# Designs tried in a protein design chat: VH-VL binders against Coenzyme F420 hydrogenase subunit gamma (frhG). Part 25

Target 1, 258 residues: Coenzyme F420 hydrogenase subunit gamma (frhG), of Methanosarcina barkeri (p80491)
Amino acid sequence: TNKIKIGHVHMSGCTGCLVSLADNNLGLIKILDDYADLVYCLTLADVRHIPEMDVALVEGSVCLQDHESVEDIKETRKKSKIVVALGSCACYGNITRFSRGGQHNQPQHESYLPIGDLIDVDVYIPGCPPSPELIRNVAVMAYLLLEGNEEQKELAGKYLKPLMDLAKRGTSGCFCDLMYDVINQGLCMGCGTCAASCPVHAITLEFGKPQGERDLCIKCGSCYGACPRSFFNLDVIPEFENINEIIANALKEGESDD
Below, E stands for the ipSAE of ESMFold2; O stands for the ipSAE of OpenDDE; V2 stands for 0.75 times the mean of E and O plus 0.25 times the DockQ between their complexes.

## First folded at step 12 (VH-VL; framework fv_iscalimab)

Design x3 (at its last look DockQ between E and O 0.63; V2 from the best seeds 0.00; counts 0 for: pae E 2.7 > 2)
Fold by OpenDDE, look of step 12:
Structure x3 (fold): chain C 258 residues (1-258), chain A 120 residues (1-120), chain B 112 residues (1-112)
Amino acid sequence: as target 1 above (258 residues)
Amino acid sequence: QVQLVESGGGVVQPGRSLRLSCAASGFTFSTYGMHWVRQAPGKGLEWVAVISYDGSNKYYADSVKGRFTISRDNSKITLYLQMNSLRTEDTAVYYCAKRGYMEPYYFDYWGQGTLVTVSS
Amino acid sequence: DIVMTQSPLSLTVTPGEPASISCRSSQSLLYSHGYNYLDWYLQKPGQSPQVLISYGSNRASGVPDRFSGSGSGTDFTLKISRVEAEDVGVYYCMQAYETPRTFGPGTKVDIR
């Protein structure tokens, strides 16, 4: 069985998403042993040139005043079959939307954009950081999509569809997206995480549901990324049991996917 | 029932300052963003400013930016608009407006308005 | 800023007859989720504005069913199936797509 090539591309970010990936512990080891080779990761390997990849996990946003970063993200798209925006910074810009320049040690770095503004993105993994489980599952499903049998490919497609749809929506994550994808779908539990995550204090809770001020929304995607139900699509619910079983089987020790 | 009552309007000369108030009642004021909208005599509606529920964030129309300050006192359940360096073109009825309870957050309640006249 | 326009600017209608008001925006008000951020307000003589339609087609609470909103993207229409005397006033469209919010110039509706 062929292992897929995965690269982690770090743009402008805190590296929290990579840490989350690492938090998969034995799950990550299993992935690296049986399903994927990590061919690029600046934090873990001294590889300076972006190689050909099956899947690129891109963390962070892109500084427009950093020409090298702009070229790197373009190169990533060129050399990757699947580009994944890993985390809310890469998806929507998130906290990097607040950059105005003048900060140590690079005061000339004034503006940042989510990667989707510069390149075509195939999959969004929202979160700050995304859960280790979600990152792991996407990796497994990416493998199945590329190397699995017809049934596995179909299942992987179903699993990834909501995240692919997120990528198609664009790089602006407004509160209205939360209303549409979570609250209006009856998925909101009134936990208040979205309100707490809002950097501009545009969200409150009324009668157990979040309410926002549209005029104050900076479309940073923080609320959507922080919401535990943002990637919980109703269309895949009937398949959850099967999906979980496939993932569990894939991650079992001593078992080969061959 | 929701009520919004504006006050503080009057006649002032150009360059002077005026402070408008909007007393709110009938809803949880501290959980709602509030807006000011104005209407010049015989003219249309113009959005002026918005303030977050806790007053930590504000936005203004370009026409008033740097001159007007929106604020609120949640303990007094009152919205304010401090207007400095007033111009003749600022002459208008000023309305405070409340966003709707639910998305799409249209203006569901308006005050009766208070007239500000800037004249030399 | 998004520029809003309306047509006509004035309309005189016989009671019981239908009326139609057009609103246009300089850019699309349609979000990816399929909602248009366009509202309609009515200001009756001597009164404050009141909401009629939100999201292009949603009637506000208490608004009679003779009022309807349609359209998508940049072109919107408010229709009154049977105009009544109480419908006299100035109608405004407003975009809520981005800050600053901007209003159309208004359409004055009178009864013949």
Scores: ipSAE 0.205, ipTM 0.687, lowest interface PAE 1.9, mean pLDDT 89
Fold by ESMFold2, look of step 12:
Structure x3 (fold): chain C 258 residues (1-258), chain A 120 residues (1-120), chain B 112 residues (1-112)
Amino acid sequence: as target 1 above (258 residues)
Amino acid sequence: QVQLVESGGGVVQPGRSLRLSCAASGFTFSTYGMHWVRQAPGKGLEWVAVISYDGSNKYYADSVKGRFTISRDNSKITLYLQMNSLRTEDTAVYYCAKRGYMEPYYFDYWGQGTLVTVSS
Amino acid sequence: DIVMTQSPLSLTVTPGEPASISCRSSQSLLYSHGYNYLDWYLQKPGQSPQVLISYGSNRASGVPDRFSGSGSGTDFTLKISRVEAEDVGVYYCMQAYETPRTFGPGTKVDIR
């Protein structure tokens, strides 16, 4: 087996996405033993320059007034085959959009940007934080895409495509995206997570369905990333359910001696 | 049946203050953001302000920012607009409005409006 | 702010004949998921505005079939297939793409 080089690049984030990655316990240990080298992680590794990487997991948004952060994100793109926006802060800005020039839903300052506004991003993993399972699944599929046989590469491509398509859609996450992808598809289960996560209190529940106030929305993506069904649609739901089982079996087989 | 009833309009001199109220009924007021929209006599419509369902967040048009304050009392099912430092340009019929349930981006119900006249 | 324009600003229609009103925005109102954030309102004489069309083309509840909306991006059209006396008033388009919401100048429709 060939190990891929992965790194965690920390921008303006809280480290919670890295902690969620770490909550994979045995799965993380197996990945680091057999499939990947962690070549950059300032909170976990004593490496101070950005090395060549196969996969860069970028947490947090970029502060424009921090020239070193702006240069580091650009160097990350240059040094990496695949750049992943890890967490809603990197994907859409999340709560750092709240800090973009104050407390307005359309802030006047461009102090913090999602990384996709500065560099080309290949894959989004939304959430605050994304679940440990989602991060693990993406990591395994990225490995299969790079090192798998043709059948495994096709599976990885199908799994990653919705997350790559999110990266192509842009860096704004609005309640309207939740309406489009979840509520209008009949996927909403009425849990209220979107309302609880909204930093500007633009979302409420009525009759078990969320409703939002677009004029107060700061397009932070918090509700979208918090929804457990946000990138699902009826055409791909069976694939995601099956993929979780396939990945669990693959990780279990990898824990056996061979 | 949804009803919105504005009150508190009248004639005031420039520089004075006025407080508008909007009494709501027929929907769960505490789960909706509420809006003020105004219309100068013989002129078009201008959006004024919005307040979140719990009153925690507010946004104002530039023409009124710093002078007007939107507020609400969910226990009294009432929306308010405190208008300070009134100008002749603020002369208008003021409507309260609510967004639709499954279509949150248009105003599905409007009040009858209350006239505010600012003249010396 | 997104500037909205309407054409014509006034028209007089013989009852039973069609009418067409254009609305143009200074920026595209089409969001990436395919929704156009453009609404049409009618304000009848002495009344508050009432919504006719949402998302550029969707009739609101209780709106007669003779009203239809079309267009996308920056150019939108409201059509009335057979104008009736109750259709008299001022028609406004409004963008809901961004805050502040902005309205067109209005189109006054009269019956001859």
Scores: ipSAE 0.482, ipTM 0.769, lowest interface PAE 2.7, mean pLDDT 83
ESMFold2 (binder alone), look of step 12: mean pLDDT 92; pTM 0.940

Design x4 (at its last look DockQ between E and O 0.84; V2 from the best seeds 0.00; counts 0 for: pae E 2.5 > 2)
Fold by OpenDDE, look of step 12:
Structure x4 (fold): chain C 258 residues (1-258), chain A 120 residues (1-120), chain B 112 residues (1-112)
Amino acid sequence: as target 1 above (258 residues)
Amino acid sequence: QVQLVESGGGVVQPGRSLRLSCAASGFTFSTYGMHWVRQAPGKGLEWVAVISYDGSNKYYADSVKGRFTISRDNSKITLYLQMNSLRTEDTAVYYCAKRGYSWENWFDPWGQGTLVTVSS
Amino acid sequence: DIVMTQSPLSLTVTPGEPASISCRSSQSLLYSHGYNYLDWYLQKPGQSPQVLISYGSNRASGVPDRFSGSGSGTDFTLKISRVEAEDVGVYYCMQAYETPRTFGPGTKVDIR
């Protein structure tokens, strides 16, 4: 019966992750009606001070030359129980790693870091943007983790574990992560998305499998974020059906999870 | 069988230019980045440069940056190293090298190398 | 740049005896996923280098079992259980953790 407090903290980014969250449509409405209050979101509300939050969804990377941004991300960590890096920019820096300054409006903004380099992050949601479904599911599972019964908390923990483990790995997203987490696990479909997403052309395909050049990799995380199998964890497969059922039930209209 | 054959080495005076070639065979050349590594006479190995599979991206050791240019012609299955403003310290056997499969970090194979001697 | 060192720089071994070469890096070569980006190469006299060990402990294809690699982080060791005449040459460690790649100075192994 208790709604959790969720905030969206926009750092340096395109806001595409928030758009993806919004693309949940009725699902988002359900979340806002029954499970969460959006207490902070600069895109939607003129709230100037970061409030206390149960979950902070942080989009974008942090400009080091913007003192306010640096302070905001630190404040976010202080004010939040759970900090979620939403999108590949927040997780790994992604395209913001190419910044060199000189851009219009703020030419002094020269360098950007993923938020994990500045604060402790609890959960990664990689992607550019992440799928609406994944963002939604993380929100639901975060709620269950905080407000659910013991069984629900356990299940939520299992669901979030892979994403929490990503956060523990750090802010470098090299192609090696795809090798170890996807390709070597037999999860690669040979779709070529990783190669296509690589901004420095460090990845190509041979015989339907990705080939990478370590020395060219800038560890931007684009490939990992773009890979449709990056979030797939073999450890949660036995619970997959149960997890989906719980999520589906949580999102049903007219039904209360209280 | 994978083969790499370097050529173009010789004796040159300081300040001159030289272009090395590496002819590749036995693998899909266009899907692999390629490397140059050199070895001064009686000395150790020094990494020189890397080029992406399509030639769009390049990195160099600080010792050769601004003087050397790595390039490739995938239609000719050939890797190049243009060496300008040569110095005596550039004297070395130059190897072209291929990385392992996938994301492997080791070099395999190496070419036989070509000797570049910079002497006044 | 990561600085690589080796010890000893020269080693003379009687055939059939074991040999051990140490390699150190100025920073850790251990990645978050638990792999060390350290390779060992052998350059035989008059030949090009050839890979022996990858990832600190993985023998390359065709490499005899008498070769083994160990270590983690900043300290690595290459061992030859029984040195043979064909093992004569210079051994190099190489870090592939970051660009530029850097090599140790090499260890010359000779037979008595």
Scores: ipSAE 0.680, ipTM 0.891, lowest interface PAE 0.6, mean pLDDT 91
Fold by ESMFold2, look of step 12:
Structure x4 (fold): chain C 258 residues (1-258), chain A 120 residues (1-120), chain B 112 residues (1-112)
Amino acid sequence: as target 1 above (258 residues)
Amino acid sequence: QVQLVESGGGVVQPGRSLRLSCAASGFTFSTYGMHWVRQAPGKGLEWVAVISYDGSNKYYADSVKGRFTISRDNSKITLYLQMNSLRTEDTAVYYCAKRGYSWENWFDPWGQGTLVTVSS
Amino acid sequence: DIVMTQSPLSLTVTPGEPASISCRSSQSLLYSHGYNYLDWYLQKPGQSPQVLISYGSNRASGVPDRFSGSGSGTDFTLKISRVEAEDVGVYYCMQAYETPRTFGPGTKVDIR
């Protein structure tokens, strides 16, 4: 089999992104049987050194005062073909943007950065956590990008492009990203999730539409990652049935009904 | 129409305190962050502070941090600026300002301003 | 803090002639989506500032079409195609890219 090497690298995170990946249940088992070897995961595997990987799924932000973590994230970039920022903490910092020195009992963990501030990142999967389906679909498309035929590679590239574009955009996730990617595109539902998730209370709703006080925004990405429409891919609509069939077939190929 | 009216300006000696008010009307005050901007006589504009819609978060220019406190009372539809330890450099016309409607990020409207003079 | 500069600091024009005001920032005001966080304000004599141009080029409601904004990144220009007597005042550029918001020193426009 032409399996790819996948690893999960845990920085300063709650493990919730890994749990979301695991919530694919039989889909995860199929991926590990047919498409990928899990070569690194401190939570699930007894491997203590970062190996060569095709895809590194990095959860959490990096604490600058934890020199082992800083070295590990650099080693991860060096040993990986594709680095994925898994979850809003890795993409934008999320809640870790509030972490400051001088806390009660003077913890030595004073500064946290999204991983893209330290290394080049290829793909973002925002969310806290991202849905199990999104993580699964990215894994299947990463496999097709690396091991698929010419048409599959082209489709995988098209599917992943908005997530790769997020990585190129930077490590700041603010209300203005919702304005551009959601509100100006006519995708806003008026659900209010962005306002509810904002830790600095910079966002309100009026007449069913978000309003943002940009001057108070700390660029944490919480609102962007919580929005169900924040990275909706308009360019794959003509291919929607094809993409769904490819994913369904990949998860069921070789299955027998016993 | 949206109206912002500042009051509470006057002449004070250095080291003393003054409290400015901004009465608002014509919009849903409790859904907007509010700002203070000042202009020294014959000089340019300087942004001073912002407060979130519910008063829970505030940000200050370095020139006033630790001395000024922005606050609001949504039941009275009023924005406040408490100015302590005043210096002669704080002499200015103080404007309250609101960002534009919905997604607009510029200041519209501005109040008429209230003059604060700090001198002995 | 982002430093804003303007040129010229003073401008006297004959009514009906064009005017041009330059604004420069110490760093790019272009956000990754292509929006420039640069606004233009006019402060008429004895009045509070009023917005003219947002996002570098978007004319605010009620602003005459003789006003136009252009530029991107660090260099921006406000143009008045035909200056009228009501255009007298001080013109400020302001960045809204980061907090604190900062203003240019102003350009005083007057007529002969």
Scores: ipSAE 0.505, ipTM 0.801, lowest interface PAE 2.5, mean pLDDT 84
ESMFold2 (binder alone), look of step 12: mean pLDDT 91; pTM 0.926

Design x6 (at its last look DockQ between E and O 0.61; V2 from the best seeds 0.00; counts 0 for: pae E 2.02 > 2)
Fold by ESMFold2, look of step 12:
Structure x6 (fold): chain C 258 residues (1-258), chain A 120 residues (1-120), chain B 112 residues (1-112)
Amino acid sequence: as target 1 above (258 residues)
Amino acid sequence: QVQLVESGGGVVQPGRSLRLSCAASGFTFSTYGMHWVRQAPGKGLEWVAVISYDGSNKWYADSVKGRFTISRDNSKITLYLQMNSLRTEDTAVYYCAKRGYSWEPWFDYWGQGTLVTVSS
Amino acid sequence: DIVMTQSPLSLTVTPGEPASISCRSSQSLLYSHGYNYLDWYLQKPGQSPQVLISYGSNRASGVPDRFSGSGSGTDFTLKISRVEAEDVGVYYCMQAYETPRTFGPGTKVDIR
């Protein structure tokens, strides 16, 4: 079997998304044994220049005043077949949008941008951090998309499509996107995670349903990335058994514990 | 039945202060952001300010920023607007307004308004 | 800030005749999932404003079907198919696309 080349590219992030990937424990070891070579990771590897990669997992937003970071994100796009925005900071800016401005005005400072403002991004994995399981599943599906047979590529495409659609939609994640993608679709479970995640307190719950004040939203994507139902893929539901089998088979001898 | 009732308007000289109140009922006040909108006599509508459900975040129109303070007391179910350093151009009827249920952005309920006149 | 303009600023209509009010914004109000953040309000004489149309075209509860909204992006129209005496007042468009919310200058509608 051929392995794919995966790298972790660290922009302005806390490394928590990489730690979440690592929390797959033996599952990560199995992926690295059988499916992927980690060809770039400043924390874990000796390689100091961005190599050719099949999949780049990019954590963090980009500081515009850091010329080296701007050049590195552009080089990452050039060297990679698939660029993944790993975590809400890379997808939408997350907390770095809040650091630009106070409570009384929209930010006027654009020091930190989500990576999609500078390069084309293929896949979003929202969350702060995304769960270890989500990152693992995307890695397996990326492998199948690149190296699988026709049926496996089709399944991987279906699995990844909502995450690819997020990347096509843009780099702003507002409360209204959550309303239309989750609550209006009847997918809300009433957990309140969106309200807890909002840095500007634009969201609260009433009787198990979110209430939102769009006028106060800074479009940071925190609520959208924290909601487990934001990219729920209805197209793949008939395939859940097959997906579970593929993940389980990929992780034999190293199932993740979390 | 949603009801919003403004009070506290009156006649004041420039440079003075007034505090407006808006008593709310008929909805869960503590889960909604609240707004002030004003209308100068014979003129159009101007949005003034918004406050988050818990009072922790606020946004003001540039015309009033630094002079007006929006606040709320969820235990009294009341919205406030503290207007300092009043100017003649602040003369208006002041409305409190509620946006639509859940997340809908339009103002579905308005109070009757309270008149503030700033003149020397 | 998004600047809103309306045309005409005033009109007088014979009862039973149609009326049309235009609203333009300085930037697009079309956002996520195809929604236009443009609302129409009517302020009847001596009353507070009341919402007529939301999202550019959705009639608010209790609003007669002679009112309709259309348009997208930067250009919006409110139509009254047959003006009645209770329709007298000032009509405002308002954008809710970004903060601060801004209103058009208003269109005063009178009957003859």
Scores: ipSAE 0.572, ipTM 0.830, lowest interface PAE 2.0, mean pLDDT 85
Fold by OpenDDE, look of step 12:
Structure x6 (fold): chain C 258 residues (1-258), chain A 120 residues (1-120), chain B 112 residues (1-112)
Amino acid sequence: as target 1 above (258 residues)
Amino acid sequence: QVQLVESGGGVVQPGRSLRLSCAASGFTFSTYGMHWVRQAPGKGLEWVAVISYDGSNKWYADSVKGRFTISRDNSKITLYLQMNSLRTEDTAVYYCAKRGYSWEPWFDYWGQGTLVTVSS
Amino acid sequence: DIVMTQSPLSLTVTPGEPASISCRSSQSLLYSHGYNYLDWYLQKPGQSPQVLISYGSNRASGVPDRFSGSGSGTDFTLKISRVEAEDVGVYYCMQAYETPRTFGPGTKVDIR
C-alpha cells in the first residue's frame, strides 16, 4: 500500500493539538509505519519550505500582522489536497480572538483569524485539544479516502462528512452549534463543560442543560470544542461498528482504541 | 409564574442620575442573562443592555454606553440599571426583559415598565 | 448595526379581514443551521410587548393560529388571517442575529 504524505502546519497556537496527536502512542507509530509519511512539521524538523502534501493538519490561527504566516497558510492550501483545521484555534479562532497585541516578543501581532477566513478548509477537527483518538481516526479515514478500495472510500466519506460539514458552516463557533448538533439531538449529558469553557460567561446550566446568551456570545467556538459530544454526529451512528472495525483492522498490532 | 416588576422611575433634570430596579420571581434568576429595553413616548422599542447570569459580562447599546451601568444581585433576585448623565432623549418607559429557555433569543417575559422623564 | 424596516407603518383593517406586515433587515438574519433570528412582538394599548413569532415562523405559546410568520434572510412577513378586535396594537419585528438587538419602527394596526 502507498503511504500518503501528511504535514503538520503550525500557525499561531500552543502546539497542544500536536501533543494530542502524539498521545496516540503505538497508534501513531503504526500510522507512520504503514500509512503516512510526516513530510512537514516545524516542531520536529527545521524544514522551511512547505512541500506537496496529501493532507495538511493545520494547528492554530493566523496572525494578520505576520505577513509570513499569511503567506504560509495560502501556500499550504496550494500545496495540499486536503486541508484540515486541527483544533478550535484553527477552526474558530478560539482564545486567539482575545489577542490585542502588546505582548512580548511580538507586540505588533494584534489580531488573529481562523484559517477558514483566509483559505478553503476541507475538514474541521474541533477541540482544545481534540482527542487523540479523533485525530487518529481522521488520519486513518483520510488514508482510506485516498488509497482505500471503493467500499473503504465510501465508509471514510461517511465518517468525515460531519467534520466536513463543520468546515462548511464557517469560522464562527456559536453556542447555537451546540444547540443544533448536541442538545437538540438528545446527546447532551449535562456535564457543564461548555459553560466552564466559555470565556465570556455566556453559558450556564439549568436543570442539567446549558443555558446560553446570544448577545454575549463572541462565537469563539470554545464551547463546541470543549463539548465531549460535539462531532459525535448522528449520521455516523449507523456505521459505528463498521468504523470501529475498519480502524481496528488498520491499526492491527498498534494501540487499540479501547 | 414569571414576574418582572420595574421600579425607580421618575422625573429628573438633565445631567442627573437615576437607578432603576427590576424584581424578578417565578424562575431561576441566577441562570438567566437579563436585558433592559426602553420605549420613548409614542416611539418604538430600543434595546439598551444585557448582563450575564453572574454579572461578569455586560453589553450596552452605543446610545447609553459610558453613561449607563447594568448590574444584578442574584441574592436579592434583582436587576439594576444605573443611569448617569441623563439626557432628554433618555426619556422612556424602561422594561426589564427575560430571554427564553436555553438558547432562545426572544423575550418571553416583560415587566410592566417604569417611566423615566428627563426634562429641564 | 442591523437596520430594521417595516411596511406599512399603519394599517386599518375591518374585523374578519386579513392583514399583512412586512419586515426587512439590512443584512441576512439566517444562520448556517437554518434558523432566522427574527422575532415578532405585539404591544397592545397600555401593555408591555409580547412575543408572537420566533425564528421567523414559530408561534409562541398561547398565540392563536391566525397569526403566521414567513420569510427568510432579509425579508419577513407577519400575517393575520382574520383580524380580531384584540389584535389592535403595534407590531414590531426584532432581529436577534447580532448585538445590539434592533427593532423595526413598528406597525400600528387599528380596527375600522
Scores: ipSAE 0.689, ipTM 0.891, lowest interface PAE 0.7, mean pLDDT 91
ESMFold2 (binder alone), look of step 12: mean pLDDT 92; pTM 0.939

